# VHH binders against WD repeat-containing protein 55 (WDR55), part 16

Target 1, 353 residues: WD repeat-containing protein 55 (WDR55), of Arabidopsis thaliana (Mouse-ear cress) (o80775)
Amino acid sequence: MEIDLGANAFGIDFHPSTNLVAAGLIDGHLHLYRYDSDSSLVRERKVRAHKESCRAVRFIDDGQRIVTASADCSILATDVETGAQVAHLENAHEDAVNTLINVTETTIASGDDKGCVKIWDTRQRSCSHEFNAHEDYISGMTFASDSMKLVVTSGDGTLSVCNLRTSKVQSQSEFSEDELLSVVIMKNGRKVICGTQNGTLLLYSWGFFKDCSDRFVDLAPNSVDALLKLDEDRLITGCDNGIISLVGILPNRIIQPIGSHDYPIEDLALSHDKKFLGSTAHDSMLKLWNLEEILEGSNVNSGNASGAAEDSDSDNDGMDLDNDPSKSSKGSKRKTKSKANTLNATNNFFADL
Below, E stands for the ipSAE of ESMFold2; O stands for the ipSAE of OpenDDE; V2 stands for 0.75 times the mean of E and O plus 0.25 times the DockQ between their complexes.

## First folded at step 6 (VHH; framework vhh_sonelokimab_d1)

Design x2 (from w2 with S104L T108P Y113S; at its last look DockQ between E and O 0.28; V2 from the best seeds 0.00; counts 0 for: pae E 12.2 > 2, grease 26.9 > 24.2, SAP .757 > .668)
Fold by ESMFold2, look of step 6:
Structure x2 (fold): chain B 353 residues (1-353), chain A 124 residues (1-124)
Amino acid sequence: as target 1 above (353 residues)
Amino acid sequence: DVQLVESGGGLVQPGGSLRLSCAASGFTFSRYYVGWFRQAPGKEREFIGAISYTGGYTYYAVSEKGRFTISRDNSKNTLYLQMNSLRPEDTAVYYCAAQKRYFLGSYPYEYDSWGQGTLVTVSS
């Protein structure tokens, strides 16, 4: 099912318990769509959330509120039922805010185009942490709640690990071969997977962040602008050629296509029941893909289940010291959304915003 | 670095047409999203429209009323703006801009490289 949004969307998010999906648009609008299993996709609400592009969107407070972040440097909370603005962080950053994730019940993380990451206490409406590890836009963030560590990727070609308990940047990788565009944590917290501009997936072992432990090149040369964890062994990629693929990790392989757009993929998200994959691209389209049907066909056609060969490489858990700090492949990328499945719907997260 | 050079500006009567060109140096032009902006005297730069790296999708400002058409020719590393039914309020310096980021942006800060501008004057 699909619908023309009327403008390009930067990000999408699904309601945690009902059949709603939200999109943040380049023209500053926030759209809410209701969908059902018979492929009906209807706009329920259109809100002028920001005067400039709406770069990120997240449902909070059991789906009662939506938080949006914008190129106007602000972060807003909007009531889902009324569309009214209920909280406003007008100068949240000094530059465009391009990514947003839930951290705890009362905190969020935001990243901007200059590489600044901030952690906000929603009860006090104040910045509780600021991390300045990066020299280019924040491209993705994901949170390891057990250790209270935020994994951040940037167009500067590095990832960082920001420890919220110590308020310190605990680790930062050396420059990889290219810009990092997306990030997920997989393998029960043992691996961090980054998508890159040249299409390589970089696999880092947790705790050994200087350099990656493995590389998967089969998506090259198409940038991997979006990563979405499906389970501990599989992820979904969105690439700049418009192709959406199911990819296995250790063993590394492209399992099957899922869908496509005619233009670069911007963002991916899973519905609350994991029945639908939502995708946005540079074609002004929101598409919903029925994963149960698509993956059901994959299971029938799979002659060799991938669960038997979970670890197909004998990787060195240590850092790979042969890295190239060359800046010649470095570019700028405005990929803004990190929707790793590390957080459930956050109760009371923005109740006071 | 990408260099952008606009051309084709000049004096045009109301109701006339003009085609602007923006020449880019280098073969990586096809990996750039590119767009047009304009700036009237004493005003801020105003977005006109942008086009995807393959030319398969274009995005125009709300103020655009279908009078302008953006196109690109990646084999010539050139971006075009066809302007029809010109009005005196279209008088401005017209800029082409490019971004290495893979988004169709509408705001000046989203663009990494800019041309020097070409003046379009629409008067009787």
Scores: ipSAE 0.000, ipTM 0.349, lowest interface PAE 12.2, mean pLDDT 80
Fold by OpenDDE, look of step 6:
Order: structure tokens, then sequence, then C-alpha cells
Structure x2 (fold): chain B 353 residues (1-353), chain A 124 residues (1-124)
């Protein structure tokens, strides 16, 4: 299902327990849409939340409130039921706020265009932590709850690890020429995956953040603007070519496409029951993909390939062929120049859709 | 310092064509989305179109779609606006703008850097 939002959307988030999706729009509006299994999206609420772009949205307080962050440097809390403003931090940041994430039940993190990260207590409505490790916009954040560490990516080509217990930046990666655009934690906290501008996924081992341990390049050259963890072994990518893909991590592979937009993907989110994937792009469209159906269809196609190993019991009659020892011949070193067949695997994957 | 310098403006007759250029300096041009805006006298600045950092995607205002073409040459750090079938109502100062984020936005406040503009006058 899809709906035209009337303006370009940045961030989206799903309600944690109901079929409700929120979208922040470039014109400063916050929209709420109800969705159902019958493939209908209905706008339940329109709020003029900000003066400038609503760049990020997150449900908080068990879905009772929505926090939005804006290019106008403010953070707003809105009541989901009434649409009323609950709190407005007008100067939350010195620069435009780019991203928001939930950290704990009572804390959120925000990142701005100049590399500042702030942690907020949602009850106290106060900043508890500030980190200034980056020199460019905060592109992504993810939180490791067990260790109370925030992993942050930036346009400066680095990731940082912020320790909320010590209020210190614990580590920062070496400078890369490629901007880091997105980040997720996978493999039960053992791996950090970053999307980059050139389409490479960088894999970091937890605790070793100076350099990546591995690179996945199959999505290149398209930028990976959004990463969404599906489970410990699979993530969903949104790329600048408008393609949304299911990707396996270790082993690294593109598993299948999920969907597409005509424009670069901006944000991805999962519904509370993981039945739906929401996507936005550099268009005015919100699309909801039936992820359950998409994933079930892929399992049916993998099951039929296992059947035909007919056990041809080839009776290997052990003929005793004899010993004979002989001769030495020296023959010649022909340097067969193995022509590197450049497998232009132009994965025309979408040609048949 | 980020600099954007527009050029190519001038007087053109109705139905004519004009190509504007924007020279970028002081930043890695290929890492920015860039776009064109215009502002007519007494009017608000309006979006014309934007182009992605690789040139793979373009976004145009509905009103300008088909008449205007945006392109870029990253090797020359230059953004272009080809304008065809010009009308008197196209008379405006044309601005080049750049943004750090990879978003094809139509709103001026999403752009971080602006040129000084070049005047285009469409008149008989």
Amino acid sequence: as target 1 above (353 residues)
Amino acid sequence: DVQLVESGGGLVQPGGSLRLSCAASGFTFSRYYVGWFRQAPGKEREFIGAISYTGGYTYYAVSEKGRFTISRDNSKNTLYLQMNSLRPEDTAVYYCAAQKRYFLGSYPYEYDSWGQGTLVTVSS
C-alpha cells in the first residue's frame, strides 16, 4: 500500500502496539496514518509541528507521544491522541537536528548537522549527555542497551562509540573518505554495520572500531542511506537508486529485493509486529510493504530446489587396475594467460518486474 | 569557505534559451546535492530543481518540468541550468544552492550554501 503525503517525507516511525505510522515532512508537518491489512492508509492526524523540516520522528512512552526533530533546531513532543503539544525544546541544538532514536524507556538521543549528539531525559525534558566527537552531520545512531553505548555515524566518514555511563566518547574510527550514512548492530551485539555513500557496507567487530573488519560491496555504487535490522542475521537496505533490499550478514549477500521507489530511499521502519515495512523516499510517497508475504514467498522458492538429489547408487565396481610405474616426460611450461573474464554481473534483478 | 558563483544570466527574448552555470569552490562538490532557485521581484524564492551528487537523480518543480534541465559536471565543480522556451514570467534572479544532505528537497531552508545569483530578464 502507498499514500501520497503531499510533501516529501524524511523520517517515519511505527507505533509500538497499533497499526499507526508517523511521518515527518519537509514542510514541518507531522502526519499520522492508520493502516490495515486491507491495504489502506488513512491520515488520522496532521500537525504543524515545526517551522522547518520535520526530519525525524519517534514514538515514545509506549506510543502515547511522538517526538519530532527539526531543521529549526527544535525537538517537539506531541500527544498522539489529541495532537496537542506536550513539550517544545526550541533550541535543543545549535544546528538543525537530523536524527532521533529511542535509547531507553525514558531517554532519547538526537544528532545534528554539525556533529553534536545529545541524550535527553523525556521525563525531565533535559539534556543529560552531550557528545561532540564528529565534525559533520550525524547521519545515524544505534544503541547497545547492554553496554549503554551509543554508536554514531557521521558525514565526516567516522563512527563513534559514546558511553552513556561514563559520559565519554570511548572510541572513534579512522577517517574514511566515504561518508557513513547509516548504522545497525547485528550478530547479538558482535557486529556493527555501516552504510556508506559509495554503497559499501562496512562491518566492524564490537570493541574494534578503528577499522572495519570486513566490507560488503554488492550494493555499490549506490549509497546505502538507510539500514534497518530485521534480525541478527538479516538487515534491510535502502539505497539511493530507490531499491529496498533484504541483505544477509555473514554470510554477506543480497537475499532479495523487497521494493522500490522512483527516488532515493530516505527512511525505513518496521511495524510493531514486523508484518509491514514502511519506506519513504525523496518523493512524497509513503509505502508500506507486506513484509510477511514477501518473506514467505521467498521460502517457497528455496524449498523446491532441495528435492532432486536422486541418490544414484552408482555401484562403483572396484576394478583392480594394475601398478604400472613408468615414464618421466618433462613437458613444457605453457603460460596460459587466464583471461580475467570480468563478469559484468549487471544484476538486472529488476528487469523482470 | 563554500562559494557558489552563478553566471550566464542576461537579457533574452521570449521563446529563447539560456544556460546558466554555477561554479563551486571551497568544498567537495561531488559530495553535495545542488539545486537551482529563482526569485522574481516582489515574490518569494521558488524552487526550480535539484540534482543528486552523482547526477543520477533530478527533481524539478512541477511548473518547470520539461522546460528546464539541470545537470552537473563534478570534474569542473559546475552546476548547470538549461532553460528553454523562456517566458516573461521567468524573469528573476537565479540562485545556485548546495546541501550537505542527500535529499532532493524543494525548500530553501534545506540548503546550506547559496550563490549571489544571476539576473535573467525575458523581454521583447
Scores: ipSAE 0.583, ipTM 0.827, lowest interface PAE 1.0, mean pLDDT 89
ESMFold2 (binder alone), look of step 6: mean pLDDT 80; pTM 0.827

Design x3 (from w2 with Y53R; at its last look DockQ between E and O 0.44; V2 from the best seeds 0.00; counts 0 for: pae E 3.1 > 2)
Fold by ESMFold2, look of step 6:
Structure x3 (fold): chain B 353 residues (1-353), chain A 124 residues (1-124)
Amino acid sequence: as target 1 above (353 residues)
Amino acid sequence: DVQLVESGGGLVQPGGSLRLSCAASGFTFSRYYVGWFRQAPGKEREFIGAISRTGGYTYYAVSEKGRFTISRDNSKNTLYLQMNSLRPEDTAVYYCAAQKRYFSGSYTYEYDYWGQGTLVTVSS
């Protein structure tokens, strides 16, 4: 199922318990769509949230509110039921805000185009933490709730680990020779996977962040602009060749295609029940993919890929990594900003210009 | 010290061709989407087209209808606009612009850097 948004979306997010999906658009609008079991998409609401691009969107407060961030440096909260503005943080960052994630039920994280990360209390509407580890745009963030650590990737080619308990940047990797575009935590918190501009997935062992422990190159040379955790052994990639793939991690392999756009992928998200995958691309389209139908047969493999297959490295640090059965990505929805690389094609976005 | 410098403008007769160049310095050119705009006297700045970081995707405004070709050479940090079958209506100041990370089309507020412009005059 699919719908033309009328403009490119920077990010999408699914409601945590109902059949709603939100998109933040380049023209500053926030769109809200209802989908149903027979795969129809209907626009329920259109809100002019920002004067400049709406770069990120996240549901908060059990889906009663939605937070948007913009190139105008602001963060806005909107009531889902009424569409009314409930809070506006003018000048939330000094630079364009391009990334939001949920951290806890009452906190969110935001990242800007110059490498600043802030943590916000959604009820007090106040900033509780600020981290300045990066010299270029924040490309992705994911949260390890068990240890209260935020993993951040940047166009500066590094990842950092920001410790919310100590309010310090605890670790930062060496330069990885390429821009890091996306990030997920997998293997019950023991591995961090980053997508790169050249299409390589970099695998880091938790606690050993100086350099990656493995590389997966089968998606090269197409940049991996979006990563989405499906379970502890499988992730979904969105690449700038328009291909969406199911990928296994340790053992590393492309399991199967999921879907495609004719244009570079911008963002990916999962519905609350993981039955639908949402995708956006440089074609102004929102597509929803019925993941249960597409992955028929592939789900059988997940029963054999638990942490028992991991070889424990004796050089692991003393952090809570080894053989930990805890899931680290309870609220792993996030937004990344995309880039294109190959194929000389037009985006229908310009057909009306 | 970011600099975008257009060149190649000038006077040309209707039906003629012209190639504009935009030399970039002070930033990592290959990490940016780059594009061309133009502005005729008394009119708003108009999007012509843009090209992805590697040149794999090119986007054109509908009004150009295949007369213009955008290309880039990342080894020379240069963006090009080849204009053919020029008409008096193409008379304008032509600007190059760059934006990091993603393609934003005609939305001028999304562009990080702008050139100073080069004048193209099409007249008999």
Scores: ipSAE 0.466, ipTM 0.756, lowest interface PAE 3.1, mean pLDDT 83
Fold by OpenDDE, look of step 6:
Structure x3 (fold): chain B 353 residues (1-353), chain A 124 residues (1-124)
Amino acid sequence: as target 1 above (353 residues)
Amino acid sequence: DVQLVESGGGLVQPGGSLRLSCAASGFTFSRYYVGWFRQAPGKEREFIGAISRTGGYTYYAVSEKGRFTISRDNSKNTLYLQMNSLRPEDTAVYYCAAQKRYFSGSYTYEYDYWGQGTLVTVSS
């Protein structure tokens, strides 16, 4: 299912227990949409949350409230039921706020255009931590709850690890020319995966953040603007070519496409029950993909390929063919011009659906 | 210092063509979405179009689609606007703008940097 939002969305989030999805729009509005498997998306609420772009949205307090962050440097809490403003931090950051994540039940993290990360207590409505490790916009964040560490990516081409217990930046990766655009923690906390501008997924081993341990390049050259963890072994990618893909991590592979937009993907989110994937793009569309159906269909096709290994008992009749040694002829060095097969193959996959 | 400098404006006859350039300096041009706006006298600034960081995507206002073409050369830190079939209504100051994080379309408040503009006059 899909709906035109009327303006581009920068961020989406699903309610943690009901079929509700929130979208922050470039025009400063916060939209809430109710969805059902059998029905279209219906706008339940429209709130003018900000004067400028609503760049990030997160449900908090078990879905009772939505926190939004804006280009206007503010953070707003909105009541989901009434649409009423609960709290407004007008100068939450000195610069435009780009991203929000939930950290704990009572804490959220925000990142801004100049590389500042703040941790907020949602009850006290106060900043508890501030980190300034980056020199460009915060592109992504993810939280390791067990270690109380925040992993942060930036347009400056670096990843940082912020320790909330010590209130210190514990580590920062070496400078890369490529912007880091997205980040997830996988493999039970052992790996950090970053999406990049050039489409490479960078894999870091937990505790070794100076340099990546591995690179996955199959999504290149398309930027990986969004990463969403499905499980410990699989993530979902949103790329600038508008393609949403299921990707396996270790072994690294593109498993299958999930869906597409006509424009670059902006954000991805999972429903509370993981039945739906939400996506936004530069096309002002919100799309919900039935992830359950998509994934079930792929399992049926993999099962039928295993049957046809008929054991052709090829009787290896050992004919003793004789050794004759013959002659040395001087075969000519034909310069085989290696035609660079431009793998333009990826665009046609969706034409037949 | 960050600069966007538009050039190529001038007087052109109706039906004529003009190519504008915007030279960027003082920032990493290739990391920005860049676009064109125009503002006619007494009117609001209007979005013409934009181009993605690598040039893979172009975005146009519906009204300008087909007549105007936006391109960029990151090696030269330059944005271009090719305008064809110009009309008197296209008379305006044309501005270059840059945005680092998002495609922002017509939303002027999202753009980080602006040029001073170049005047285009379409007149017989």
Scores: ipSAE 0.819, ipTM 0.914, lowest interface PAE 0.7, mean pLDDT 90
ESMFold2 (binder alone), look of step 6: mean pLDDT 86; pTM 0.880

Design x4 (from w2 with Y53K Y102F; at its last look DockQ between E and O 0.51; V2 from the best seeds 0.00; counts 0 for: pae E 5.4 > 2)
Fold by OpenDDE, look of step 6:
Structure x4 (fold): chain B 353 residues (1-353), chain A 124 residues (1-124)
Amino acid sequence: as target 1 above (353 residues)
Amino acid sequence: DVQLVESGGGLVQPGGSLRLSCAASGFTFSRYYVGWFRQAPGKEREFIGAISKTGGYTYYAVSEKGRFTISRDNSKNTLYLQMNSLRPEDTAVYYCAAQKRFFSGSYTYEYDYWGQGTLVTVSS
């Protein structure tokens, strides 16, 4: 299912327990859409949340409130039921706020265009932590709850690890010319995966953040603007070519496409029951993909390939072929010029759709 | 200091072609999306198109598709707009702009830097 939002969306989030999706729009509006299994999206609410772009949205307080962050440097809390403003931090940041994530039940993190990260207590409506490790826009954040560490990516080409217990930046990766655009934690906290501008996924081992341990390049050259963890072994990618893909991590592979937009993907989110994937792009469209159906269809095709190993019992009749020893011949060093067949693997993967 | 300086504007006859340039300085040009806008007298500024950081992706306003081509040379810190089949209604001040994040549309507040503009006049 899909709906035209009327303006480009920067961020989406699903309600944690109901079939409701929120979208922040470039024109400063917050929209709420209800969806159902019958493939209908209905706008339930439209709120003028900000003066400038609503760049990020997150449900908080068990879905009772939505927090939005804006290019106008403010953070707003809106009541989901009434649409009323609950709180407005007008100068939450000195610069445009770019991203929001949930940290704990009572805390959220925000990142701005100049590399500042703030942690907020949602009850006190106060900033509890501030980190300034980056020199460019905060592109992504993810939280490791067990260790109380925030992993942050930036346009400066680095990731940082912020320890909320010590209120210190614990580590920062080496500078790369490639912008880091997105980040997820996978493999039960053992790996950090970053999407980059050139389309490479960088894999970091937890605790070793100076340099990546591995690189996955199959999505290149398209930027990986969005990463969404599906499970510990699979993530969903959104790229600038509009393609949404299911990707396996270790072993690294593109598993299958999920869907596409005609424009670059902006954001990805999962419904509360993981039945739906929501996507936005630079086409003003919100699309909901039936992820359950998409994934079930892939399992049926993998099952039929295992059947045909018919055990051809080839009776290896042991013919005793004789020993004969002989001759020496010297022949010639033909320099077979191995023509490097440049496998232009133009993954025409979508040609048949 | 950050600067975007447009050039190449002038008088052109209907059906003619013009190439605009925007020279960037004072910031890392290759880390920005860059695009073109125009503003006709008495009208709002309108989006023409934009190009990705590497130049691998271009986006155009629907109204401008096919007549205008945007390109960039990061080695020269320069953005270009090739305009073909120009019409009187294309008369405007043309602006280049830069932004960290890509966005489509005429939302000018999403752009970080702006040029001063160059005047293009299409007249017989």
Scores: ipSAE 0.600, ipTM 0.817, lowest interface PAE 1.1, mean pLDDT 89
Fold by ESMFold2, look of step 6:
Structure x4 (fold): chain B 353 residues (1-353), chain A 124 residues (1-124)
Amino acid sequence: as target 1 above (353 residues)
Amino acid sequence: DVQLVESGGGLVQPGGSLRLSCAASGFTFSRYYVGWFRQAPGKEREFIGAISKTGGYTYYAVSEKGRFTISRDNSKNTLYLQMNSLRPEDTAVYYCAAQKRFFSGSYTYEYDYWGQGTLVTVSS
C-alpha cells in the first residue's frame, strides 16, 4: 500500500485502536489516512495545522486528539473526529520543535532544534519539566516507564538520561564522535540502541551510559535515521539509502530486508495491531508494509540468509541471565523528526483532554 | 562565522553552459544536505535541486531534469551546479543553501545557511 502525500512527511503515527494513520508534512499540514486490510489508503482529513513544517505527530487521549509540533515553535492539539483546534501553545519552545513522544497517560515530551526537552502535562496543558543537556538538535527520545527516565539523543553526539522524578539530568554519555540520530530501549530495559550518521548502531548497557558496550557496523555507511522496536530482540531500521531492515540485537545481525524507498527513510511506525509497518521518506510517499506477511513468510523455513551476512555467534556478550524469548505483543510506536526518530509506546493513551 | 560563497556566475549565450561553485566554511560541510535556489527579478526564490550528505542522492525540481547537474566534493567543502543548454529564463541570482535535513520544494525556513548569491545572465 502506498500513497503520494504531495509533500515530504517528517512524522507518522498510528491510531491506537482504529485503522487511521497520521502524517505531519513539511508544508505544515496534518494528514489523516484510513487504511484497510485490502491495501486501500484513503485520505480522511487534511488540516493546515501550522504555518511552517509539521515536524512531529502523536495521537493522544486514546486517539481522540492529535498533537503536532512545528518549526514555528508551537505545539497544537487537534480533534481527530472534527479536525478542529483544541489547544495551541504558540511559543511552546524558543526554537523549532522537532520531536514528540508519549511518556505517560497524561504526559508527552517534546524536543527542539537547540537541545531543549520539555515535558507537558496534557490535563493542565502546562510544562512540568525542562531539560537542557544538549547543545544541538534533539534527534530522538524514548521513555523507561519503570524508572521514570527519559533517554534523549542529540546531534551533539551524546545521549542523556533525564530523571522525571528528580527533574534532573542523571547522566550524559561521552561524545561518541558522530551524531546520534535515533534511539530505542531493548532487552527488557537492559540495552539502549542508538543509530548514528555513519551507520553504526551503538549499544549502551542500561546504567552504564558513559560509553557504548558494543557496536554493530553492518549498516554502515548509511545513516540510521529511524529505529523502531519490534520486540525485545529485534528492531527495524530505516536508513538514508532507503532500505528498511529487520535487525537482531545480541546476536547482532541483519535478519532480512522489509522494504524500501528510493530516497532516505524519514520515519517508521507500527500499527496498533502490529500488522502494518508505516514508512515515510524523502520521496513524498507514505508506504504501509504488511509486516505480518513479510515476517511469517521469511521465517517459516529458518532460512535467514537473505539480506544478512553470516556471523560466527562466538563473541556475543553472553549476558542477560533471564534470557526469555520476547513475544512481540506489547506493541511499539515511533515518532520522528527529520533528523532522527524515537520510539516509546504504551497501551495507556492520555485520558480525554 | 558560517559562510557559503557562490562563484562562477556571469554572462553566457543561450544554449551555453556554466558551472557554479559554492565554497563552505565555518561548519561541518559533510553533515549537511546542500542545494541550489535561484531568484529571477520580480519572482520568488525557486528550488533547483539538492544533494545528500554523501552525494549518493540528488533531488531536482521537475522542470530542471536533465539540464542541471548537482555534485559535491566533501574534501574541498564545495558544492557545484553544472548548467547546460541555458535559456534566457535561467537568468537569475543563484544561491546555495545548507540544511541538516533535506526537504524538497521552496520552504526556505528549513535551511540553516544561505550564500549571498551569484548572478547568471543568459543573453546574447
Scores: ipSAE 0.223, ipTM 0.651, lowest interface PAE 5.4, mean pLDDT 82
ESMFold2 (binder alone), look of step 6: mean pLDDT 82; pTM 0.842

Design x5 (from w2 with K100R S106D; at its last look DockQ between E and O 0.36; V2 from the best seeds 0.00; counts 0 for: pae E 3.9 > 2, grease 24.3 > 24.2)
Fold by OpenDDE, look of step 6:
Structure x5 (fold): chain B 353 residues (1-353), chain A 124 residues (1-124)
Amino acid sequence: as target 1 above (353 residues)
Amino acid sequence: DVQLVESGGGLVQPGGSLRLSCAASGFTFSRYYVGWFRQAPGKEREFIGAISYTGGYTYYAVSEKGRFTISRDNSKNTLYLQMNSLRPEDTAVYYCAAQRRYFSGDYTYEYDYWGQGTLVTVSS
């Protein structure tokens, strides 16, 4: 299902327990849409949340409130049921706020266009931590709850690890010419995956953040603007070519496409039950994909490929053939030009739909 | 210092063509969406179109689609606007703008940098 939002969305988030999705729009509005498997998206709420772009949205307090961050440098809390403003931090940041994530039940993190990260207590409505490790916009954040560490990516081409216990930046990666655009933690906390501008996924081993341990390049040259963890072994990518893909991590592979937009993907989110994937792009569209159906269909096709390895009992007739020794002749080095078959796998997968 | 400098404006007859250029300096041009705006006397600034980092995507206002073409040369840090079939109503100051991360359309507050503009006059 899909709906035209009327303006481009920067960010979406799903309610943690109901079929509700929130979208922050470039025009400063916050929209709430109810969805059903059998019905179209229906807008339940439209709130003028900000004067400028609503760039990020997150449900908090078990879905009772939505926090939005804006280009106007503010953070707003809105009541989901009434649409009423609960709290407004007008100068939350000195610069436009770009991203929000949930950290704990009572804390959120925000990142701005100049590389500042702030941690907020949602109850106290106060900033508890501030980190200034980056020199460009904060593109992505993810939180490792066990270690109380925030992993941050930036347009400056670096990843940082902020320790909330010590209130210090613990690590920062070496400078890359490529912008880091998105980040997830996978493999039970052992790996950090970053999307980049050139489409490479950078894999970091936890605790070794100076340089990546591995690179996955199959999505190149399209930028990976969004990463969404599905489980410990699979993530969903949103790329600048509008393609949403299911990707396996270690072994690294593109598993299958999920869907597409006509324009670059902006954000991805999962419903509370993981049945739906929400996506936004530079086309003002919100699309919900039935992820359950998409993934079930792929399992049926993989099961039939275990076809009959017919045990051809090739009878090992042991013929004894004889010893003869003969001679030495010389080594003409024919330079076999290995024609690099450029497998232009133009997976025109969607051409027939 | 960050600069966007528009050039190529001038007087043109109705039905004529004009190519505008915007030279960027002081920032990494290839890391920005860039676009064109115009503002006629007594009117609000209006979006013409924009182009993505590498030129993979172009966006146009509905009113300008097919008549105007936006391109960029990152090696030259230059944005271009080819205007064809010009009309008197196209008379305006034309501005280039740059945005760091997102296609922002006509939302001017999302653009980080602006040029000073170049005047285009379409008159008989």
Scores: ipSAE 0.805, ipTM 0.908, lowest interface PAE 0.7, mean pLDDT 90
Fold by ESMFold2, look of step 6:
Structure x5 (fold): chain B 353 residues (1-353), chain A 124 residues (1-124)
Amino acid sequence: as target 1 above (353 residues)
Amino acid sequence: DVQLVESGGGLVQPGGSLRLSCAASGFTFSRYYVGWFRQAPGKEREFIGAISYTGGYTYYAVSEKGRFTISRDNSKNTLYLQMNSLRPEDTAVYYCAAQRRYFSGDYTYEYDYWGQGTLVTVSS
C-alpha cells in the first residue's frame, strides 16, 4: 500500500499501539496517516509544525503526543488526537535538528548538524544533558537502556558512546574511513552495527569501540542510509539504490529483498506489531510493506530446508540494481536514522531506565 | 574558502543551446547533491534540477519540460547544465547550489552553498 505525500519526508514513526504512522516533510508539515490491513492508507491529519523542514518525528507518551524536530532549530510537541501544539522549544539547538529518539518514557534525545546531542526532559521541557563529541552532523542515535548509554554516529566517521549517568562521553571510535549514516544495537546488546556511505556495514563489539570487529561489504557500493532492527539476528537496510533488504548479522548475509522505490531510500520504520514496514524515498512516496506476507513468502520460496543437506544460496543479491548512487553523510537534512535504530516505537515502552 | 562559480552564460537566439558549468572548490564536491536554480527578472528563484553524488540519479522540476540535462564530473569538481531549444522565457540568472546528504528540491533554505550566478539571455 502506498500514498504520495506531496513532498519528500525526512522521517517516519509508527504509533506504539494503534494503526497510525507519522511523517515529517521537507515543507515543515507533519502528516498522520491511518492504515488498515486491507491496504487502506488515508491521511488523518496535516499539521504545519515548522517553518522549515521537519527532519524527525517520534511518538511519545504512549502515542498521545508527537515530537518533531526541524531545520529551523526547534522541537515541537503536538497532541495526536487534536493536532494542537502542546510545547514549542524554539531554539532547541544552535543548528538544524536532524535526529530524534526516545530514551525513557520522559526523555528524548536530539542531534543537530554541528554534532551536538541534547537530552530533553519532556515533563519539564528542559535540556538535561549536552554532548559535543562530534565535529560533523549527527547521523544516528540508539540507546542502551540497561546501561544508560547513548550510541551516536556522525558524518565525521566516528561513533561515540555518551553515558547518561555520568554525563560524559565515555568512548569514541577511531575514524572509520567513511561517514557513518545509521546505527543499531543487536545480538542482545553485544554488537553495534553502523551503515556507511560506501555500503559497508561496520560491526563493533560492545565495549570495544575503538575499531570495528567485522565488516560486511555485500551492500557496497550502495550507501546504507537507513538501518532498522528486526530482531537480534536480522536487520533491514535501506540503500541509495532504492532497495530495501533483509540482512542477517553473524552470519553476515543478504537474506532477501523486501521492497524497493525507484529513488534512494530516506527512512524506514516498523509498525507497533511488526506487521508493516514503512519506507520513504526521494520520490515523495510513503510505502507500507506487509512483512508477514513477505517473510512468509520467503519460507515458501525456500522450500523445506529443515533436514535438507543441499547447499543453497539463500542470498537474494540477484535483486540488486545496476544504478548505485552514493549518498552523502553530511548535512542538516538527515534525521531518518534515529528511528531506524529502534525496532519499533512500541519497543520503547519496555526499555525503561 | 568555499566557492561555486558558474560560467557559460551569454546571449543566444531562440532555439539555441548553451552549456553552463559550475566549478566547485573549498569542499569535498563528491559528498554533495548539487543542482541548478534560475531567477528571471522580477520572479522568484526557481528550481531546475539536481544530481546525486555519483550522477546516478537526476531530479528535474516539472517546468523543465525535458530540454535540460544535468550532469557532473567529480574528477573535475564540476556540475553542468546542458540547455537546448532555448526560449525567451529561459532568460534568467542561473545559480548552482550544493547540499550535503539530502535531496531537498526547491526548498532553497536547505542548500549549504550557492554560486554568484551567470546570466543567460535569450533574445528574438
Scores: ipSAE 0.375, ipTM 0.716, lowest interface PAE 3.9, mean pLDDT 83
ESMFold2 (binder alone), look of step 6: mean pLDDT 80; pTM 0.828

